# Designs tried in a protein design chat: VH-VL binders against TBC1 domain family member 23 (TBC1D23). Part 34

Target 1, 182 residues: TBC1 domain family member 23 (TBC1D23), of Gallus gallus (Chicken) (q5f415r38to219)
Amino acid sequence: QLPADLRAKVWKIALNVVGKGDSLASWDGCLDLPEQSIIHKDCQELIDRLSVPEDEKSVLLLDIESVITFYCKSRNVKYSSCLGWIHLLRPLVHLRLPRSDLYNCFYAIMNKYIPRDCFLKGRPFHLFRLLLQYHEPELCSFLDTKKMTPDSYALNWLGSLFSYYCSTEVTQAIWDGYLQQA
Key: E = the ipSAE of ESMFold2; O = the ipSAE of OpenDDE; V2 = 0.75 times the mean of E and O plus 0.25 times the DockQ between their complexes.

## First folded at step 22 (VH-VL; framework fv_imvotamab_arm2)

Design m3 (from k4 with light chain H98R; at its last look DockQ between E and O 0.79; V2 from the best seeds 0.00; counts 0 for: pae E 2.6 > 2)
Fold by OpenDDE, look of step 22:
Order: sequence, then structure tokens, then C-alpha cells
Structure m3 (fold): chain C 182 residues (1-182), chain A 120 residues (1-120), chain B 112 residues (1-112)
Amino acid sequence: as target 1 above (182 residues)
Amino acid sequence: EVQLVQSGAEVKKPGESLKISCKGSGYSFTSYWIAWVRQMPGKGLEWMGMIYPDDEDTRYSPSFQGQVTISADKSITTAYLQWSSLKASDTAMYYCARLDYGEYGYFDYWGQGTLVTVSS
Amino acid sequence: DIVMTQTPLSSPVTLGQPASISCRSSQSLVHWEGNTYLNWLQQRPGQPPRLLIYKISNRFSGVPDRFSGSGAGTDFTLKISRVEAEDVGVYYCMQATRFPLTFGGGTKVEIK
């Protein structure tokens, strides 16, 4: 586990985002996605759960919402609460990064550590089922009888880089090790 | 020593496709942006776009969006600029340059340039 | 887009005399984080551009001290205290504060 004072620096280095700069420099700042209300709600809930001084909450909220919104716009992807992005952002928010670094870290995590098409009925979960059929056929059959597809139980884990069910402290410890292995 | 080495001059006809390259060496290729800059004959410099090889994040100038494709192969530390269909107006010198955007925000190293001539 | 306007277009100078190039941006080049990403580039005939000055006034490695940069906000200046023969070429200002990155139109420095 890294000291708190070094975590931001080490994660930035590990994610190789030091040279990225301000990715949002071209963005008009418009928060106007069709699902913007959901994004805002989820961001607000995240902020409410954090021990952030009251005078910093509005700025942080804007930063987080901007990160998600810009990511969606730039990548042409739709936000959904079930994806677990808020949980990815939770440990990053604790680093108290500038918006530029926050986005860069988020982007790096999404691109390097989250499987492509990691959403409900996404391709990774079809592959997961095939692997389960091969390695654990009885378990696979059992889950099928329960109509439990891999995305129903694994999306929260994979989509959040295992932060969904973990505290911030535990997540940080996990990420400290995981990011430094790359 | 940091070096950017570009592919050789190209002579093409309108409608043809083209892909030119820029190979970086002497530094961590994945840690810096590679930008492409156009210079038409007797004219100034124009930023076309850039790519961050590590995650393949790509940015384009609005003037060049949809007109060209920027890509990179980090395994061979090479960036690419490609056209699907060249126009006579694409005749220019094309430079690649390394951009340190994290701290300095400058193009500190440049390729030697690739001259592209498009004529009937 | 941020428009970078350089003046003059051409600067004929006598060897040993000073030269001054102005660059004006259509918007402030101060980034919200506080940095100003204004750079000066030199392009000698038949060569690729070369970085001279970064962040308004910092000389890049290997750049002679006769080159200096100054300015703030939207107005910037490159000065050559004593022009030498090797200084002949086109000089460009460029900003990296906002996308798209933009260059000035260039100033041609030549010997009278």
C-alpha cells in the first residue's frame, strides 16, 4: 500500500498519463447529454458519500460530471448507472487531482483495465460464459437454470475494476498493487 | 538521442490512397504525443492532429477531421498519417513532431518532413 | 479557434542589428491551470521547424541567449538582440493552450 501523499504521483506514472496534458481543453463545457440527469444524479451521490468540505463540493461535482460527460461525447458512448464508472471515479476523486488529471486517469483506466464493451450483454460476458462452460460446466448449467448470465454478477466487478463492493481504502490498496504491475 | 524519422517523399495522383510514417526513437514513445503538421508550398504551419500512442487517444483539427486518419503502432514506435483519397490540394510538406503536453506544451523534436506531391 | 497574428510579415535586418517579432492571439492564452502555452519556432530554409522559446520566455536547450521571449495574455514578442547569418528563416508563434493548436502566419527574417 502506497502512502497517501505519493499515491497520486505513482498512479499517474503507472497509468502513463503525465504527458497527456489537458484533454478537455477543446471542450465547450456543455453538460447536455440525453442522460445528463442520470449522470448528474450519480455524481451527486458520489460527492455526498465523500468527506469533502462543503465549499469544495460544487467544484468537484462539476469536475466529475465534466469528466463523464466529455468521455461519453468524445467516445460516442452512452452513460448508464449500471456500468460502474462512478465507482471507478471514487478512488480517483480521493487523489484530489486537477480535472485534467482526473480525466486522464479515468480515460486510462477505462481503456487499459476495463474490457471493451463492458456493459449488459456485452461481448466480454459472452466470452466469460464460454469459458465457464469449458472450465466449470456444472456451475454454468446451474447458473443457466437460475437465468444468471455473467453480466448479471460480473459487470459490477469488471466494470468498476473491483471497486463496486470495496471501500475506498481497500480499493486503493488493490489498485496500488494492480496498477504498478503494468 | 531523441529522433523522429519520417518516410520518404511521395508522388501520387488524385484519388489515390497514401500512408506516411514517423518513427520515434531514443525516448519512451508511449509517453508523448505525436503531432502531424502540414506546410503547403510557401505557406505556414498547420496543426492537423495528434495521437498519444499509449492509449491511442487521437485529436484532430476541425479542418482535418474526417480528411485524414492518424494512427500509431507502439510496438514499432511509429505514428502514421493516411489519406483514403488524395487531392491536389494535399500537396505539401508533412512534419511529425513530439509534443510534451504534460508540463511544457511544446514540440521539442521534429521529423525531417515528408514531401507529398499530388498531381494529375 | 484561437487566431495567432504575427507582425511583421517580413523583417529585413542588417547583420548585428536587433530584430523584433510580435504575436497577438485572438484570446487569452492563459490556461485555467495558470500556464501560458505560447511557443516560438524557427524554421531555416529547407529545414524542419525548431523550438526556440516555450511558455513565453523560456529558451529551449541549445538556443542562443540572443533570443528572448516576452509577453502575457494575448500579446507576445520574440527578440533577437543581434541577428546573425544563421538566424535567417521564418519564425512562428504557436499556442497549445486550446485545441486546435494554432500557429501564427510566420515572420520571415532576412539579411539586407
Scores: ipSAE 0.873, ipTM 0.938, lowest interface PAE 0.5, mean pLDDT 95
Fold by ESMFold2, look of step 22:
Formats: C-alpha cells, structure tokens, sequence
Structure m3 (fold): chain C 182 residues (1-182), chain A 120 residues (1-120), chain B 112 residues (1-112)
C-alpha cells in the first residue's frame, strides 16, 4: 500500500513512462471516430461512478475520451466496449494524472501487460494469476470452481478482472502490490 | 558513458531493401526515445521519426510515414531503420539520436552516422 | 508542421568577434505546461550534431560560457560572444514542443 500522494509517482516509475514526455504532442485533438458516441458513453459511465466534484468531471471526461480516441487513431484500432479499456483506465484516473501521463501509463499497460492475441492457450499470464492468488484468494478459488478457460480471460485483460469485480481501492491495492514486486 | 553506435556505410541499388542499426550503451535504453534524422548531401537535418523501446510506441514525421519502418529490440539495446525498397533519393547520412523528452526535450547524444548510397 | 527559419544562412566572422544567429518559428513554441523546447545544435565539419543550448537559454554540460541563447515565443537568438577557431561549423535551431520535431535550415559560421 502506497500513500495516495506518492502512488502516481511510483506507478509512472514502475511503468517506465517518466521519460516519454508529452506523447500526445502529435495529435490534433479531434474526437471524430465513427464509434465516438460509444466511447463517450463508456467514459461518461466511468465518470458517473467517481467521487469527484462536478466541476472536475467534465475535464476528466475529456481526458479519458481523448486518451481512448488518440490510442485508437495512433494504433488503428476500432474501439469496442467489450475490450474492457474502461476497467484499465479506472485506477489510473484516480491517480489524478495529466492527460499525457494518463495516456503514457495506459499505453504501457496495453503494450507490456495485455496479451497480443484475442485468445491465449493455457492458463492466464503467470504474473496476473500470482497476483490474484496472493491478494484475493477467495476470487481465485471462485474462478477455479467456475472452471473458466484461458480463452474466457481474453475478454478480461490483466487488471481488468479486478476492476470489473472490485472497488477502485481494492484494484489500486492490487496494482500497488504488483508494482512493488516488479 | 552514453554511446550510440551505428552500423557501417551501405552501397545499394534502387529497389533493394535495407536495415541499419543503432546500438545504445551506458544508459537505460528503454527509458528514452531513439530518433532517426536524415541529412541529405549538403543539406540540413530532417527528423524522420522515433521509437520508445520499452513499449514500442513509434512516431513518424508525415513526410516519412509509410516510407520507412522504425523498430527496436530492447534485449540487445538496438534501434533500427528499414526500407523495403530504396530510391536514389534516399542517398544521405542517417543519424540516430537519443531524446531526453521526459525532462528536457532535447537530443543529448548522437550516433556517428550511417552513410547510405543508392545508385544505379 | 512548425517551420523553423534561420538567418543568416552564412555568418563569416573575424576571430575573436561576436556572432549572432536568429531563429524564427511559424508558431509559438510555448508548451501548455509552460516550457519552451527550443534547442540549438552545432555541427562541426565532418562530425555529427551536438547539443549546445536547450529550453532557449540553458547551456548543455561542457558548453563554453561564450555561447548564450535568448528569445521567447517565436523569435530566438544564439550568440557567440567571441568566436574561436573551433566554432566553425553549421548551427541549427530545433523545436521539440510539437511533433513532428523540426529543425531550422542551418547557419554556417566561418572565419573570415
């Protein structure tokens, strides 16, 4: 567990993004993807669950929507709600990062810790399962009793399973433990 | 001591492929952008693009997008610049340079350059 | 793309006299967080470029104090207070505020 005022700094160091700088400097800021209304809706739903002042919600909404939009544009990826990106973004938003740092952290997680293919044969990523066993043994036992195959985990990326079923505080605690061990 | 060491000079014909390298040492290779800069004979400097080796985030100048591929292999601390089909107009000196973008926004170390000559 | 325009194209200078190089950008180089990422590079004959000045006016490590940078917004200047023989070469401004990163066309400094 990290003190809240230091968590953002530690996550940026552990994700190795301190040196990336403003990676959105190439982007024109246009939110004009064909699926933009879906992106907006998913971002709005995330914002609605946050405990932040109303005057901060509109800024956070723009930041999150910009991060998703730029990632899709720069990687030529079509957004879909079933990708679970909101679950990855939720704990990052609570770090109160500037938009460029939020993007850099999201990009690092997507490209270093999420499987390259839609389906992965065998068990989940070794590290992800170890974190699950270490921090949430009841959840790990529940997944085992449901006999979920590794292919079913393809819709729930590293960290997404925790974000999908767990509070933000629990999800951040899991990531704090993971990053301290890395 | 930070060093960027590039592969040797190349003499090629139009239509041939080419991959040149830039090996970084003496620093945390994964924590800095590596950029490629072209200098045509007697001309100035042109930024071609760059890569962040840790997560492979890659950016191209619009004038080079689709003409070259920038890649890196962080296990051997090496960045690459590739052409699938060289043109005579690709004759130039090519530099790699480290970008310290997180704090300063500058190219602090440069490779020695790789001369590429493309002629029929 | 931000266009960087340097003047003069050539600056012949008597040894020991000052030189002044101008760089103008087509847009403000002030980043949203407040910094201005305007750099000056030197390329001696037959050598790769090297960094002289960063963020308008900060000398890079090992750069002599006869080099100084100034300016704001879109207009920037590199000054050499007393040109020495080793200062012969081409000087470039460049900006790292926005992608694509862009360089000025260069200014050749040579001894008369």
Amino acid sequence: as target 1 above (182 residues)
Amino acid sequence: EVQLVQSGAEVKKPGESLKISCKGSGYSFTSYWIAWVRQMPGKGLEWMGMIYPDDEDTRYSPSFQGQVTISADKSITTAYLQWSSLKASDTAMYYCARLDYGEYGYFDYWGQGTLVTVSS
Amino acid sequence: DIVMTQTPLSSPVTLGQPASISCRSSQSLVHWEGNTYLNWLQQRPGQPPRLLIYKISNRFSGVPDRFSGSGAGTDFTLKISRVEAEDVGVYYCMQATRFPLTFGGGTKVEIK
Scores: ipSAE 0.429, ipTM 0.755, lowest interface PAE 2.6, mean pLDDT 82
ESMFold2 (binder alone), look of step 22: mean pLDDT 93; pTM 0.946

Design m4 (from k4 with heavy chain M50L; at its last look DockQ between E and O 0.03; V2 from the best seeds 0.00; counts 0 for: pae E 12.1 > 2, placed apart)
Fold by OpenDDE, look of step 22:
Structure m4 (fold): chain C 182 residues (1-182), chain A 120 residues (1-120), chain B 112 residues (1-112)
Amino acid sequence: as target 1 above (182 residues)
Amino acid sequence: EVQLVQSGAEVKKPGESLKISCKGSGYSFTSYWIAWVRQMPGKGLEWMGLIYPDDEDTRYSPSFQGQVTISADKSITTAYLQWSSLKASDTAMYYCARLDYGEYGYFDYWGQGTLVTVSS
Amino acid sequence: DIVMTQTPLSSPVTLGQPASISCRSSQSLVHWEGNTYLNWLQQRPGQPPRLLIYKISNRFSGVPDRFSGSGAGTDFTLKISRVEAEDVGVYYCMQATHFPLTFGGGTKVEIK
């Protein structure tokens, strides 16, 4: 794994976001999505779990919430707690990046490493089931008897780039490897 | 040497579609924004939009949102500007330019321009 | 949108004499990170624009030292210490601090 002091720089380079600049420069800063309360709640919970000085929590909260809100608005997608975006942001928040870099990294991860339509009943999970049916037909049949669709167990894995069940340290180590292989 | 080479002049009629190109070379194409700038005859420069070829992040000027489509094919280091239905008012010189937004915030290299003439 | 206002519209100058172009923005061009993305571009007749100055006062590579930029916040100036024949063209200020990116209306520099 990378030294902590180099991780931010290396990830920015690996994600190729150094040249993107401030993506939120055009944004009016309005936090007014229909699901804004859910976004806020999830962001607050993330902040509460982090070892951040009390005087920095409000700024960080605003940054994280802004990143998610702007992403939703710019991409015309709806936020849901089950998507795992908060878990994606957790290792990024640890880098103590400015808001511009935080968004750029988040965007890059969402675009490059998270499958398209990675939500409940999304196309990736239909494809996953077909692959499972082909490679592991008995397992697939077993899961079907249990009414377990791939999105019921794999969304947390794929949607979070495997951060959902991992500590920040373990996630960082995993991402160090994944991002540098690109 | 960094170069942006644009496609040739176009003569079209109103209602026709058009796609012009801008090919970058001599640098990491995916690491810089590509901008499109319009210059109507005898007029000033107008920013139309940006695209980041690496992740295809695209941003438009409000004046051009929905009027044009900006895209890129990073495999051939080419950016595109396209119209679904041209108007006479689209007659202009169109420039592509490289934007370094990470540190400098400038258009350091420009294409030679593509003249688009739309007339009945 | 940020409106960039250039003055004068036209600047007839005698060879060897100085020229000055003003650019005023409708809002501050200071980014929250502290940078000011104000650029000056030169467009010679029949050519694409060329970068002259970036971040208010930095000359781009290959730009003669007779070109200089200054200013802060909302008021910016491009100066040519002694105008040469090759300096004929239209000059534009441009801001990249705020979206949408915007250009000034241009100032035409010509020889008397």
Scores: ipSAE 0.866, ipTM 0.935, lowest interface PAE 0.5, mean pLDDT 95
Fold by ESMFold2, look of step 22:
Structure m4 (fold): chain C 182 residues (1-182), chain A 120 residues (1-120), chain B 112 residues (1-112)
Amino acid sequence: as target 1 above (182 residues)
Amino acid sequence: EVQLVQSGAEVKKPGESLKISCKGSGYSFTSYWIAWVRQMPGKGLEWMGLIYPDDEDTRYSPSFQGQVTISADKSITTAYLQWSSLKASDTAMYYCARLDYGEYGYFDYWGQGTLVTVSS
Amino acid sequence: DIVMTQTPLSSPVTLGQPASISCRSSQSLVHWEGNTYLNWLQQRPGQPPRLLIYKISNRFSGVPDRFSGSGAGTDFTLKISRVEAEDVGVYYCMQATHFPLTFGGGTKVEIK
């Protein structure tokens, strides 16, 4: 378990994003994708469910929407609500990171640390299952009974299970353990 | 330097068994999938299946499920493609390739190929 | 299974002129995490395939800058800006977004 006042710093170190700078610095900030209204709605829904002061919600909403928009633009991908990216972002927004750190963490998790399907092998997935077994054995047993076929979306599966069945505190504890092993 | 070196050409009769090999070197053999790809004479490429040598997790294209056996021996960093009973239609060039599936999703290194000829 | 359809089947080209190869997939190749695992391979006569382009438009190490890739979703293109003699061969698209992995039928580039 990590002390609460250190969690954001430890996550940035474990994700190897400390000192990465502002990836969005050269971006014009335009929120003008064809699917921008969908992105906005999903981000607004996430923010409305947070326990954050009302005056901070507008800044956080813009940060999250900018992160998603820049990711889509810079990687030439189309956003869809069914991709489940909001589930991945939820534990990150609780860290109250600056926009640049939020993007760097989101990118690192999306591309380096969460398995994409059953063909992905390696240390991060194995460590994730071991840490889950150690910290949340009942949830681990439940996840074993919910095994997905190889053609299932791994991000949506993992994000949905944690978001549907776990409090924010439990979700953060699982991520704390996973990232500490990285 | 990453290398995939395949066993030599084979000439067989229908009904015979065959096991061809692909030896990987210059990288952590157990950390990547090895795939097998068939190319029939004058035709395109067909993905047959792949194996993760660390735990021998093996996946087959539906077209090849039950037709071949893919295996690996991580102690000698070698993957195998095996037939229990060859058919004339198995005449083809067979390639092994390393799959960098996680970050890039591509076959970055290819073996030189093993020509298998099955004729009566 | 994802069907990958290439056109043209054969592309005779005068040296120094451009060539363009199309690849269409039967379903979107956008992975759930946002990447599109569409790759282009080159197979010179008598040689194994080699990787040219990955994730639509990224040139693999050692590939000349006259090769470029573009596209999105289900429609993809490989371009050779100025064909050289060493570019003769068969070019394949392939996808690694969905199981099983599938290849296009190939496009033969030859000098006319």
Scores: ipSAE 0.000, ipTM 0.504, lowest interface PAE 12.1, mean pLDDT 78
ESMFold2 (binder alone), look of step 22: mean pLDDT 92; pTM 0.940

Design m5 (from k4 with heavy chain Y104F; at its last fold request DockQ between E and O 0.54; V2 from the best seeds 0.70)
Fold by OpenDDE, fold request of step 23:
Structure m5 (fold): chain C 182 residues (1-182), chain A 120 residues (1-120), chain B 112 residues (1-112)
Amino acid sequence: as target 1 above (182 residues)
Amino acid sequence: EVQLVQSGAEVKKPGESLKISCKGSGYSFTSYWIAWVRQMPGKGLEWMGMIYPDDEDTRYSPSFQGQVTISADKSITTAYLQWSSLKASDTAMYYCARLDYGEFGYFDYWGQGTLVTVSS
Amino acid sequence: DIVMTQTPLSSPVTLGQPASISCRSSQSLVHWEGNTYLNWLQQRPGQPPRLLIYKISNRFSGVPDRFSGSGAGTDFTLKISRVEAEDVGVYYCMQATHFPLTFGGGTKVEIK
């Protein structure tokens, strides 16, 4: 477990985002996605759960919402609450990073550590089912009888880099080790 | 020694596809942006776009958005610029350059250039 | 887009004499963090561009001290204190503060 005061620096290095610079230089400042209200709501909920001074919440909210919105625009992807991005962002938000660094870390994690097409009925979950079928055929059959597809129970877990069911402190401890193994 | 080595000159016809390459060596390839810059005959430099090889973050100039595709294969420390359908107006010298955007904000190393000639 | 305007287009210079190139940006190049990502590049005939100056006034490694950069905000200048034969080429200013990254139109330095 890293000291809290060093975590931001070490994670930036571990994620290899130091060289990215101000990735939000092209940010148009427009929070105008079709699903913006959902993004805003989820970001607000995250902020409400944080232990930060009240006068800092508005700025932090804008930072997080901008990061998600810019990511969606840049990647041409649609935001959904079921993806678990908020849980993924939670450990990063606690680092109190500048907006650009927050985005860089978020982007790096999303691209390098989250399986491609990690959404409902995504390819990773088909593969997961095949692996389950091979290694645990009885369990796979049991889950099938219960109409439980891998994405129904693993999306939140994989899509959040294992943060969905963990506290921020536990997640950060996990990530301290996991990110430094790369 | 930092080096960017580009693929050789190309002679193509309109409508053909093309993919040129830029191989980096002598540095951590995944820790710097690779940019592509166009220089039409007798003209100035134009930033086309760039890619951060580590996470494949790709940025385009609005003028080149949808016109070309920038990609990278970090396993062989190579960046690519490709066209699906070349036009005569694509005739130009194309440079790749390393961008240190994290600290200095400059293009410190350049490839030797790839001349692309498109003519019927 | 940030428009970078260079003047003059051509600068014929006698060997040993100074040269000055101006670059004006359509908007301020001061980044919110306080840095100004204004660079100068040199392109000799038949060669790729070469970095000369970064962040307005810093000489890149290996660049002779006869090259200097100055300016602030939207107005920038590259100066060559005494032009040498090897300085013949086209010089470009470029900004990396705003996307898209943009270059000036270039200034051709040649010997009279």
Scores: ipSAE 0.907, ipTM 0.949, lowest interface PAE 0.4, mean pLDDT 95
Fold by ESMFold2, look of step 22:
Structure m5 (fold): chain C 182 residues (1-182), chain A 120 residues (1-120), chain B 112 residues (1-112)
Amino acid sequence: as target 1 above (182 residues)
Amino acid sequence: EVQLVQSGAEVKKPGESLKISCKGSGYSFTSYWIAWVRQMPGKGLEWMGMIYPDDEDTRYSPSFQGQVTISADKSITTAYLQWSSLKASDTAMYYCARLDYGEFGYFDYWGQGTLVTVSS
Amino acid sequence: DIVMTQTPLSSPVTLGQPASISCRSSQSLVHWEGNTYLNWLQQRPGQPPRLLIYKISNRFSGVPDRFSGSGAGTDFTLKISRVEAEDVGVYYCMQATHFPLTFGGGTKVEIK
């Protein structure tokens, strides 16, 4: 729909990461976490769902695995599949960002929009639902009527946020990327 | 227009804690890194670390990792440098500076400095 | 860590004469996207540093045109074409290509 470079620029502005620069400069590049095979498997599953040539999949796989690995090292957190990080990465992958920009966007989402208690409980967005229920009980009740999981409407909330900050042409691309994950 | 205003000079004893501040104004505080730079008496400049206030992404020079804590409160556009236990060797001038890491890789605005003196 | 070596350590200069300051890095400062993040700072006595030159040769806003930068890769030079009394101070090169960010040891420019 839109050129990928325009969409990527709008997302970096919306997430306020243009000023962050080369965030991977401090990383040694080692994929050596104890849970690395779990990270690799989850990244491979995401990449397998993409409609891209196999050689492009190899590059994307390294980018995504590097982002998760460095985030875990930087934040001193242990990865598990139930954290739902793949759902957050999926719309970002479609932007074809350089690895450092992908990391900056992921970091911004994780630290600005996801409550820290979700890491500790092993549920990706459980605390997000509790906060939503506290602040917007009518919306939360409506979402329960539609049988939506907390991680699915956290991604819907992110998509709605981008429509607020983005032009109509970019909003359509964001919604298409979001629907692929739902 | 752009200003970084640091807290005043400090005289401390070894073992005491200290938190100094750097208040930014005249720009979008959340869109730039704030770095801390040490200058020991009669010596050059040493980069200590930096924080991106919007998402609290914090990076430390290996030489300072574990010795100081860098933090920010974006609601009052203020960055902090903190010691849990000062040493006499921490006697120095400490600057905060705005870093445009995304495009130019430079420190374009500096605070006036905070002199920290640690003596028994 | 990238070591930044400056020469000379001290540069006494007669008013109106040129000065030249050298900076050498222990590794190339060319970033993977193509830019070279080599900067020059001036610190006047009793004052914080200020930016003079960025990306090797670009003068920052408000910096007089008597200051110029040159170089590539690992070897860089700051020149002052005609030293004025206000130019007294310590000059630092600094790199932001690699982590951690590092400064040169400084060059003191003073009037003879």
Scores: ipSAE 0.595, ipTM 0.819, lowest interface PAE 1.5, mean pLDDT 82
ESMFold2 (binder alone), look of step 22: mean pLDDT 93; pTM 0.949
OpenDDE, look of step 22: ipSAE 0.853; ipTM 0.929
ESMFold2, fold request of step 23: ipSAE 0.554, 0.592, 0.536; ipTM 0.794, 0.815, 0.790
ESMFold2 (binder alone), fold request of step 23: mean pLDDT 94, 94, 94; pTM 0.952, 0.953, 0.952
OpenDDE, fold request of step 23: ipSAE 0.903, 0.904; ipTM 0.949, 0.949

